# Miniprotein binders against tRNA-specific 2-thiouridylase MnmA (mnmA), part 13

Target 1, 344 residues: tRNA-specific 2-thiouridylase MnmA (mnmA), of Desulfotalea psychrophila (q6aiz6)
Amino acid sequence: MIKNITGIAMSGGVDSTATAILQKQKGPVLGFFMKLNQPDYETQRDRVSQIAQKLDIKLEIIDLTEEFQEYVLKYFSASYFKGLTPNPCIICNKEIKFGLFQQAILRQGVERIATGHYAQIHKTAAGYQLHKGVDPHKDQSYFLSRLSQEQLAHSIFPLGGMHKGAIYDLVEAHGFHDFRGTESQDVCFLEQDNVVDFLEQTAEFSASSGNIVMNDGKILGKHKGLHRYTVGQRRGLGISYPVPLYVINLDVKNNNVIVGENEQLFHKTMAISDIHWISQPEREDLLHASVHIRSTHKGAQASVILKENNRASVIFDEPQRAITPGQFATIYKDTQVLGSGVIL
Below, E stands for the ipSAE of ESMFold2; O stands for the ipSAE of OpenDDE; V2 stands for 0.75 times the mean of E and O plus 0.25 times the DockQ between their complexes.

## First folded at step 8 (miniprotein)

Design P5 (from P1 with N6W L37F V48I; at its last look DockQ between E and O 0.88; V2 from the best seeds 0.00; counts 0 for: pae E 1.9 > 1.5, pTM E .746 < .8)
Fold by ESMFold2, look of step 8:
Structure P5 (fold): chain B 344 residues (1-344), chain A 87 residues (1-87)
Amino acid sequence: as target 1 above (344 residues)
Amino acid sequence: SPEIAWEVRYLADLLRWLVDYMRRLANQGDYDRVNRFLQFIRYLLRLIQELLDRIRELGNPELADKIQELADELREALDKIEQLAES
């Protein structure tokens, strides 16, 4: 039996390669590559296989294509039907990468899986904590805010305490000299536009055109389906107006994209639901924390009022731009991820 | 505008919920927690007032008057709760 072995999530990029190098130095490893509906799967598979061979790591391919298709179609269709803007990377991490993929690796007799994420796991007496990676330009903790204690217990993030420059130095010292010019290889292919195009190609997804309107009902143009638009968006509207206009809201009832000026995007308040705590506050119903409303958000101080039914009200100290229903609000205390909820 | 009106309505609903929650805490004798919320709720009342003033300037005084009446009612309830916490 293969005992005390570490699984390596290999994807063909510099981060997963560095992870494999670091973990192989510490003990026996087994490489795993996830087959999904990736564009150019064959090219990525060949690249991962070449890296694994060069590092003398046995590689197994785990085919999750069917599970990925079913989950993505169901989750994104349900979100868009409700006028919500889903977050593919958070859900893929929770359900696919650290869900089905991790489970399949553990069934091989592997105790833990190492991935190239820029985040830190701290084991404490009270449980596992998730913390920001030390490189602020590469930190990925926002995307991991739905992970369970069990998922964290089986995970290793060797890059969390490192800066990207050191990662390039590491892989180059081990004979990998091509990565500096191709950093995009570690970017998730679940970009919003790719998912939208995938949904439109399926026979089960149905969307209708409608109007682009001002708040007062003035029609400015037509839209191509609510699922193609996001709160805060300016590009792709196809309308003429004397000042810049932005998507303010998606009106499912009337099938309208509501537009307005930039000032209309700023709010101090939001509601969140379906809260998941990695490290929940034990006896606070009013919490003061930094809240991130999307991955690119710098974070903002807020009061978080915890309510019944796994909901909260969030009141920011300063107005925040483009609070987007369906995205995730991630609650931080200093570097620690406390949890996240779905923006309503 | 409709966006400001929505935020004011949301804050008013939240404030009503909080005042009711504080009544329950006060009845349980948990005045420590009542006092932690009291300053926050007065902050919310100030925020609502700022937004009501903007709604009036934008030409919807009827909506602003309805929310003002609720805010005044909740200020009265807060004063009673604060009296309980101080006794």
Scores: ipSAE 0.525, ipTM 0.846, lowest interface PAE 1.9, mean pLDDT 86
Fold by OpenDDE base, look of step 8:
Structure P5 (fold): chain B 344 residues (1-344), chain A 87 residues (1-87)
Amino acid sequence: as target 1 above (344 residues)
Amino acid sequence: SPEIAWEVRYLADLLRWLVDYMRRLANQGDYDRVNRFLQFIRYLLRLIQELLDRIRELGNPELADKIQELADELREALDKIEQLAES
């Protein structure tokens, strides 16, 4: 192992560019770009190549197209067809970015990979801790909540202690002036706006029309397949009602979209399964923690009752809106990511 | 609403699970954990009561009464566990 070389995950975005700059200042680096059958792959590749050349970084391309399809896209499609709302970014980070991609980089004799994620890794006597990035608007720790200790051991997050503004200043100081106003799409390869179109193009797609119903069983209309609807959705229902209605549940068994008023979206309770611990809490049965129910959720205080088989009950102090089956619940102690589970 | 009823049922099931878990803890002599869960259960019972009151307000007193009976049974069970722990 060449202990002194850091692998850089380069995507052509501002965050990965900043990461490359910062790590190159510390020592020798190798650049790596991941091919995942992006629609604009050639354009992205060329951009990354230009950045790498400007930074005098040797760039290697790692093709994980088939693996991405197997681990991420199949999960994505299968989840929607089960009436679940997936989080492909969490899976991609676990299986691809910090999984197969990291492994491929490490096989090159690199000790660790650096990425442009806004999160922090703290090495302790008890292991590696994952913490929120210091920028509350850019924190990406939620998306990293499924990483193993080994994955964390081989990762560097140079941006975790920085604000986004300072990142722009950094890259501009190094002659990169074209990043302002461009959001780095480095976290998610699937745009929500194209979810339906993507799903309908899958080989497994079968449209099954059913009823849109109230909780009392009143039929309000027809839906065009459960995959088109998510808990909390208001748009695209095609129903007329005196008050705003929202998708409150998906009844897969009866192929019904259940709709209701906004108040019916608020719950204090949820169940989670398939809990992965980054840092197992000392008190393994009852925890009071901040729980995030989706990537955009600010977190809410809750009691977490740990059960058998990596399951838990979560009781929020305050009702939470649109708790969505299939999403990940991430459990925090202060800034520390303890772990995450799948919402049932 | 069916959602409130679901939530109450979920909490009731959780309480039943917790009572059983606390009994196991007590049998292991872990009274510190028992006491911690006793406090938590008191909190859950309050939450259940709030939801029951809401169910009554929504015009389903029969459901509320059934759940209240369950809550009362659980309270009695908890009192017994508390007595054992103080003992």
Scores: ipSAE 0.611, ipTM 0.862, lowest interface PAE 0.9, mean pLDDT 90
ESMFold2 (binder alone), look of step 8: mean pLDDT 75; pTM 0.610

Design P6 (from P1 with E3L E7M L37F V48I; at its last look DockQ between E and O 0.01; V2 from the best seeds 0.00; counts 0 for: pae E 10.5 > 1.5, pTM E .625 < .8, SAP 74.236 > 70, placed apart)
Fold by OpenDDE base, look of step 8:
Structure P6 (fold): chain B 344 residues (1-344), chain A 87 residues (1-87)
Amino acid sequence: as target 1 above (344 residues)
Amino acid sequence: SPLIANMVRYLADLLRWLVDYMRRLANQGDYDRVNRFLQFIRYLLRLIQELLDRIRELGNPELADKIQELADELREALDKIEQLAES
């Protein structure tokens, strides 16, 4: 093991560039770029190469194209078949970015990988804790809620204690002036909007048309496959009704999209399964926590009743809108990510 | 609304599970946990009552009555557990 070398996950974005700058100030670094069959791979590679050259960082390319396809396609296919709305970003972070990619970097003799994620790792006597980034608008801790202790042990998040504005100032101070107005693509390898198209292109995905129905069974129209719809969706239904209708449920058994009014999207209860704990909660059976039901959710206070087989019941203090099966529920104690489960 | 009915059913199932769990805790002598769950169940019962009132307002008294009966049964079970925890 080459002691004291930090691997830098470089993507060509502002966050990874800032991370590279900050880590280089602390010690020797090696840059790594991940190839995942991006449509603009060559352009991205060239950009990353330019950044690495400007920073005097040796850059290595890790090709995970096949592995990425295998994991993501398998996950998507399984999710859509069950009428679940997937969260590929969480899976990609777990299996690819902090999985195979991290492992490949560590095999190079690097001790830890630094990434541009807005989250914090706190080392304690009891293990590694994951916390929210200090920038509430850039916090990415939700996407990291499936990381293991081992993955956290080999990770560094230099930006977790910084605001986005300070990141721009940092990179500009080092001669990078072209990042303003660009969104960092570092969190998700698949744009959600492209997921449907990706599935239709790659999978023997025989989407079957079915009915759009009300709760009373009234047929309002036809859908173009359940995979095109998610709970809370209003657009693209192709139905006319006197009041706004939303997808309230996906009935896979009957191949129906169930629609209803906005009020029907609010629930106080949900069940979660396949709970992964980053930090084991102090109370093993009942906890009061902030629960985030999607990446954009601000979190809501809830009672979490832990059951057998990594399952829990969640009772929100206030009704939550568009609880979506297949999405991840992330459980927080203050800024600390305790863990996450799949919404049922 | 089918939604409210589903919520109530879910809560009822959860309450049944909790009652059984609390009995197990009581048998283990873990009265601290029992007391915590008693407080939580009281909260859930209030929530169920609110939902029941809404179901009645929506014109499904039969469903409300069925759920009320279940809630009453659960209250009785809780009273018994509480008595065991105080002893």
Scores: ipSAE 0.518, ipTM 0.838, lowest interface PAE 1.1, mean pLDDT 88
Fold by ESMFold2, look of step 8:
Structure P6 (fold): chain B 344 residues (1-344), chain A 87 residues (1-87)
Amino acid sequence: as target 1 above (344 residues)
Amino acid sequence: SPLIANMVRYLADLLRWLVDYMRRLANQGDYDRVNRFLQFIRYLLRLIQELLDRIRELGNPELADKIQELADELREALDKIEQLAES
């Protein structure tokens, strides 16, 4: 007999607050706050509770601390030992936010869950499609590229068709005047830029120094641990050389950071594996698409040649800078997310 | 080589903690959670095996043998925990 009850993922920021306001106008709602390993959990919990009280929304807390530690440690440890650069935000969305958290909410009898993501879900005869949010500065579709059809079916993204300014206007019209000009709290713990510190704290990694070298083995300096570096990085190397040098590769076998000139970062081809399709491509062997090799990449036209064992070869029209193993390549057709794979 | 040995040691310590955690869950009767994470822990054991093979190739078979004994002990503990969750 429970119908039209919508769960609201509340995090204490302007986006989740706007989401709660919009969904409460449409019907009965129940608020949910996710407890992870947040360093400021008590402050966030108190803030979310204050917002829920002001909106007259019942709030429940879902504690996923142990599940978070186990999933994150599995992903980061395996990625680090294989010399890959991890992408924790995509995994958190797939396994935690839209996985365990969503499932816990559905078990309360709630039909669907609204979150403050800037992305769009379109229902079609062939299934659910994921599209970019309309505000290009806030679009989060890259980070949602591994969601399943079931996860999308239970999700609502009310902010996907809106711009940032309209969100502030909405919450101010409902009595929330302290968000404009302050930092947002509408991010998952893993979307913070302290992934290195988090991994070190939870796994108790010791600093493991090694050499910073050229391709020919010439030693230019020492590094503080491979996990502190990423392909394409220039700052933080602590070496002196007549021309600018960039991290070209992380050599786990020899414990070396390999550096070189900017031109060595450009490649026209890459391989991807473990492909997940939100929307199956019409052809089984080849497609032409815009491919993003990380969240900040502007996207580049490419031929995607599908291969056996859930792999593909990606050939860009123009060389791309800093293709990084372990990051996700997300495949777009216009505004639609078709899927993603792991860069090899 | 020192990086690989250090990472294998950290991974083995992580696995020991996780196996102890799973044993506590099994003793509490939380077999749903035990069953959910068994595959994750077995995946980490397979990763340790790959790294041990690399340590042997680098000419340190005595270190690899010591860590292999720990990995075998943890694998046996997981088998017992799995049997408890199935009972």
Scores: ipSAE 0.006, ipTM 0.170, lowest interface PAE 10.5, mean pLDDT 78
ESMFold2 (binder alone), look of step 8: mean pLDDT 76; pTM 0.622

Design s8 (from s5 with R7E Q13E Q25E L67F L68K; at its last look DockQ between E and O 0.76; V2 from the best seeds 0.00; counts 0 for: pae E 2.1 > 1.5)
Fold by ESMFold2, look of step 8:
Structure s8 (fold): chain B 344 residues (1-344), chain A 87 residues (1-87)
Amino acid sequence: as target 1 above (344 residues)
Amino acid sequence: DRETIQELLDELEELIRELDELARELDELGSPELANEVRYLADLLRWLVDYMRRLANQGDYDRVNRFKQFIRYLLRLIKELKDRIRE
């Protein structure tokens, strides 16, 4: 095979299909599909195979089932044991999709891999920059904030400059008429946002019941494991109280879910650790930036004080609701992702 | 100048002592979430005082002056927090 072949991450969704169409128009391609612990793996494999066949693309399957257990499930269990709410998509992108999967593809002699992510990679004299996709409703740059320079160097995001409507038009023009509906590039438990149910099916996961309490110690009910609860949650608590109550903290030491009123969810301050920079700030120890505390967050202006050991103090201009330990704070300058850190 | 910076740092150290005491009071009153927020701000101020002294000793007065502006902003936030706690 020639060295200028582009690898295509194919998942059976509209975005990966559009990516394959676009890249095949530019040159020779090979398709690659990840085998993980997907429910209905056989159905997904068959769908991806049919798409690849229709596009006349050779498809290779990369089996990462064992590695998925080792990297992703242990990360989730360890996070929940510490009372942290993990971010499955960020870690899967860093360690699996752009880690082990990308490396396996590169070992087959393919130098660059295209995925259907709505984000942009800009090569500059100082290195690779990650930027938001142009479609603000589909932008996925938040989930890519842990990627290394090497991972970005081997990646192509052909959809980053496009809007979702144009993607549907493109695939329909090439004979794919069934995509209007549900769509996901990566079919695994992470993309279905049902981590709780998946974790409970594994042999390595165990959690104990405990109390749902208020700050004053009043017991309002029992919980079925801290992993089932997220800061900011109101529904699914199974408690009765005269005013609405929300999860405000997960207390691992006492195995308690702490609840309180909505106003207790708002904070201006947070600390982050384990900061990874895609584009490191030059000589500034204090910057004013847009910080996103989750994928659905609109972003908020904040003062970011950079400290030793990859830590920072973040002070928002306005209070932010449900800052959640274990999630990632992603730091932006305009459209550029500078980096991200773990919320403490 | 250095005299103005030292006066600011002295004021911050006094505020840090106030915040440490307030956090202890909040622990005793059973308000651990507020106590932790107060401790966070006290710890940040301690870090900033030490950091600004190091910058001044290295002669990086441009960066020291930028942090003076940020510290004024931070002081306002702390006063607002103290007001909420007294209510």
Scores: ipSAE 0.514, ipTM 0.839, lowest interface PAE 2.1, mean pLDDT 85
Fold by OpenDDE base, look of step 8:
Structure s8 (fold): chain B 344 residues (1-344), chain A 87 residues (1-87)
Amino acid sequence: as target 1 above (344 residues)
Amino acid sequence: DRETIQELLDELEELIRELDELARELDELGSPELANEVRYLADLLRWLVDYMRRLANQGDYDRVNRFKQFIRYLLRLIKELKDRIRE
């Protein structure tokens, strides 16, 4: 291991650029750009190359196109066809960004990779803790909730202690003035608007039409495949009703979209499975924690009853809207990410 | 402590039976979502009863006692749900 070299995950965005700047100030760096068959790959590559050149950073391109397809895209499509709403970003971080990409970087003799994620890693005697970024509007700790101790050990998040405004100031001070207004959307490779089209082009596409129904079984119309609908969806139902209706649930067994009023989207209970712990809780059977049910959720206080086989029951203190099967529930103690599970 | 725990478990078992019946009634009334919510709570209570019984049998009363506050909350939740169903 070449001690003291940090790998920089460079994407051409403001956050990765800031990360490169900050880490270069601390010691020698190598830049890495990930190829994932982005539609604008050449444009992105050229941008990253220009940034790397300006910063005098050697840039290497790592192609993970096939791996991304295997680990992320197949998961994404298969989930929708099962009536689940996936979170491909969490999987991508686990399997690709901090998985295969990190491993490829480490094989180059680099000790750790730095990324532009807004989260914090705290090294303790008991291991590595993942914490929220200090900027509550930019915190990305939710998306990192499936990382292992090993992955955390080889990661650096220089931006975790900074606010977004300070990041712009930093890059501008180093001659990068064109980042303002360009939200580096850590764009999930699929724009939400193209999800349906993407799914229907997959080889695994086998969706069939079925009924849109009320909870009492009343048929209101037909749907064009369950993959087109998510819990809490209001648009694209094609039904007429005196009050706004929302997708409440997807009945895969009967191939029904169940719809109802907004009040029916609120629940105090959910089940989660496939729990991954970043930090094992001290109390292994019952904990009170803040639980986030999606990336945009602010977290809600809940009792978490830990069951066998990495399962838990979650009971919220207050009803939560649009709990969605397939999404990840992340469990927090204050700013610390304890772990995450898949909502059932 | 053992006797008190057993009494609590017996009460919970009775409540489970009530919830099972309520879920059935809700199904018959065409309220399957409410029925499912009630069933979920019943299933959770079943799991808790079994788990607490195992802990008690192991002499781990400290762990059993950790669930008492949670059970009180759960009972309140069940009551609220029942009240909502009656409206």
Scores: ipSAE 0.585, ipTM 0.851, lowest interface PAE 1.0, mean pLDDT 90
ESMFold2 (binder alone), look of step 8: mean pLDDT 75; pTM 0.683

Design t1 (from s8 with N36W; at its last look DockQ between E and O 0.68; V2 from the best seeds 0.00; counts 0 for: pae E 2.9 > 1.5, pTM E .797 < .8, SAP 70.107 > 70)
Fold by OpenDDE base, look of step 8:
Structure t1 (fold): chain B 344 residues (1-344), chain A 87 residues (1-87)
Amino acid sequence: as target 1 above (344 residues)
Amino acid sequence: DRETIQELLDELEELIRELDELARELDELGSPELAWEVRYLADLLRWLVDYMRRLANQGDYDRVNRFKQFIRYLLRLIKELKDRIRE
């Protein structure tokens, strides 16, 4: 094991560039770029290569195109076909970025991989803890909620203690002036706008039209396949009603999109399954915690009743809007990520 | 403590029956979402009753007591839901 070399996950974005700069100041580094058959791969590769060259970092490309298809895209498609809204970024982080990609890097004798994620790892006597980044607007700890202790042990998040503004200042001080106004490319492979197109190109895709209905069964229109709709969605319904209507639920059995008023989107209860713990809570049966129901959610206080088979019931103190089956619920104690489950 | 727990469990079992009936009524009235919420709470209570009973049988009253505050909250929630349904 070359104990002194840090691997850098380089994506061509400002965050990965800042990470490379910070880690290079601490010791020897090796750069790695992940190929996932992204449409703009060549452009991204060239950009990363230029950054690596400017920083005098050796760059290696790791091709995980097939693995990405197997672990992430199949999950993504299968979830939509079940009327679920997947979170491919969480799966990608678990299986690809901190999975196969990390493993490939470690096999080269690198001890740890540094990424530009806004989260913090704290090493304790009881193991590694995952915490929120200090920038509340850039915190990415939600997307890392499925990482194992081993994955955390081999990870470094240099940006977790920094604000985004300081990151721009850092890279600019090192001669990178073109990052301002560019969206972080670290957004996972599927922009929301391309979801429908991607699904329709999948060989297993079968979309059937059905009814848009109210809770009372009143038909308001037709939908063009359940995969086009998500709980809380207002746009693209193609219906006329005196008040704004939202997708309340997807009825896969009857192939119906159920719509209703905004008030009907609020619930105090949900169930979660397939709970993964980063840090096992002290209380094994009842926990009061902050629960995030999506990446953009600020968290809400809730009672979490831990059941058998990695299941839990969650009762929020206050009603939460657009709880979406298939999304992940992440459980926090203050800034610490305890774990996450799939919303049922 | 055991007798008090048993009384609580009996009360909860009665409430579960009421909720089951309410859920059925809501289904018949064409309010499936409300029915789902009621059923969810009923199922949760049922699980809690069974769990607390197991704990009590094991003599683990400390764990049983941890649920008392939560049960009070749940009961309030159920009451609020019932009130909303009556409106």
Scores: ipSAE 0.566, ipTM 0.844, lowest interface PAE 1.0, mean pLDDT 90
Fold by ESMFold2, look of step 8:
Structure t1 (fold): chain B 344 residues (1-344), chain A 87 residues (1-87)
Amino acid sequence: as target 1 above (344 residues)
Amino acid sequence: DRETIQELLDELEELIRELDELARELDELGSPELAWEVRYLADLLRWLVDYMRRLANQGDYDRVNRFKQFIRYLLRLIKELKDRIRE
């Protein structure tokens, strides 16, 4: 075991491959691949192994299948029973990738772990700060907003200062010519559709059909389970109506998917709970910040009123579309992630 | 001072009553999402009234002053919301 060896989270995509290349140029590395319930695990494993072999990187597989299954059952089923839309990537980053996976790597004597995330870690006298990646189209800082100071201290994000085009050029210069133009992405494999499919295959998860209704109760169709629907969705409703309709609410009490026109999705207010601070604003009960309500949200200026019991009220300057209970609101000061809370 | 803060709090209490009535009207008109937002604003104002009274009683006028600017913004928001709904 050599001092100051850097661990590399390898997943078989262009971003993890570039990360491995960059870190191997800086010193000795060990590669680590995380086994979960990925739908194409065997193909991904073989791809990661081939990449590691080509780069002359020793690869270890850390099997977290059982832990991930418990996480999915617990977090997603509880969320769906409450009519919430969970965010799998945020929680997986917190509990699995930078939790169990990182801890398993640290137990092998590796002190720092590099991942292919497009975000930046800045060490300051007050602690570690998380910042947006410089490529605004690839920034992943939203998904990392639940990380602890200890998790950040052991993490390296070599791609945070780079643009995606440079990443393709880098891997091609090192003999990897198959990433560009294939539309393959190093996105979170926990896409909502994949999680839904996984949950429906388990004997422990159960959902009942119900009605798709307008606000006044008019029945327009039937749904196959509230867990299949997200606020703001218009695709997959299977209903006929003269104008486009969108999911505006999931009514657990009546087991109804409530639909309406696009204008009904806009709100200036939301409540959040279970706030986690990476960088807590000191002695401040009211802050003005950019708040992102999902990963694809451009962020909007808002007043954030910190209340008792780790809750806050958020008032946006302008109405925001499809504020979705169960998702995370991430609070930014300029490029810095301050923290995040669960949308109620 | 204490008298000026009390005048602001009284104004907020009156607006809370207006918002409660507006939310009830919105429910009857079949606009439950707007009614929820209006109720949320009313509940936030209730919390703010209580919080500002606590801060004033503690002598923490720096925090009271920070919330005064936010409250003025919130009053404008309420006026805009009421105008939009009346259309």
Scores: ipSAE 0.421, ipTM 0.810, lowest interface PAE 2.9, mean pLDDT 85
ESMFold2 (binder alone), look of step 8: mean pLDDT 74; pTM 0.651

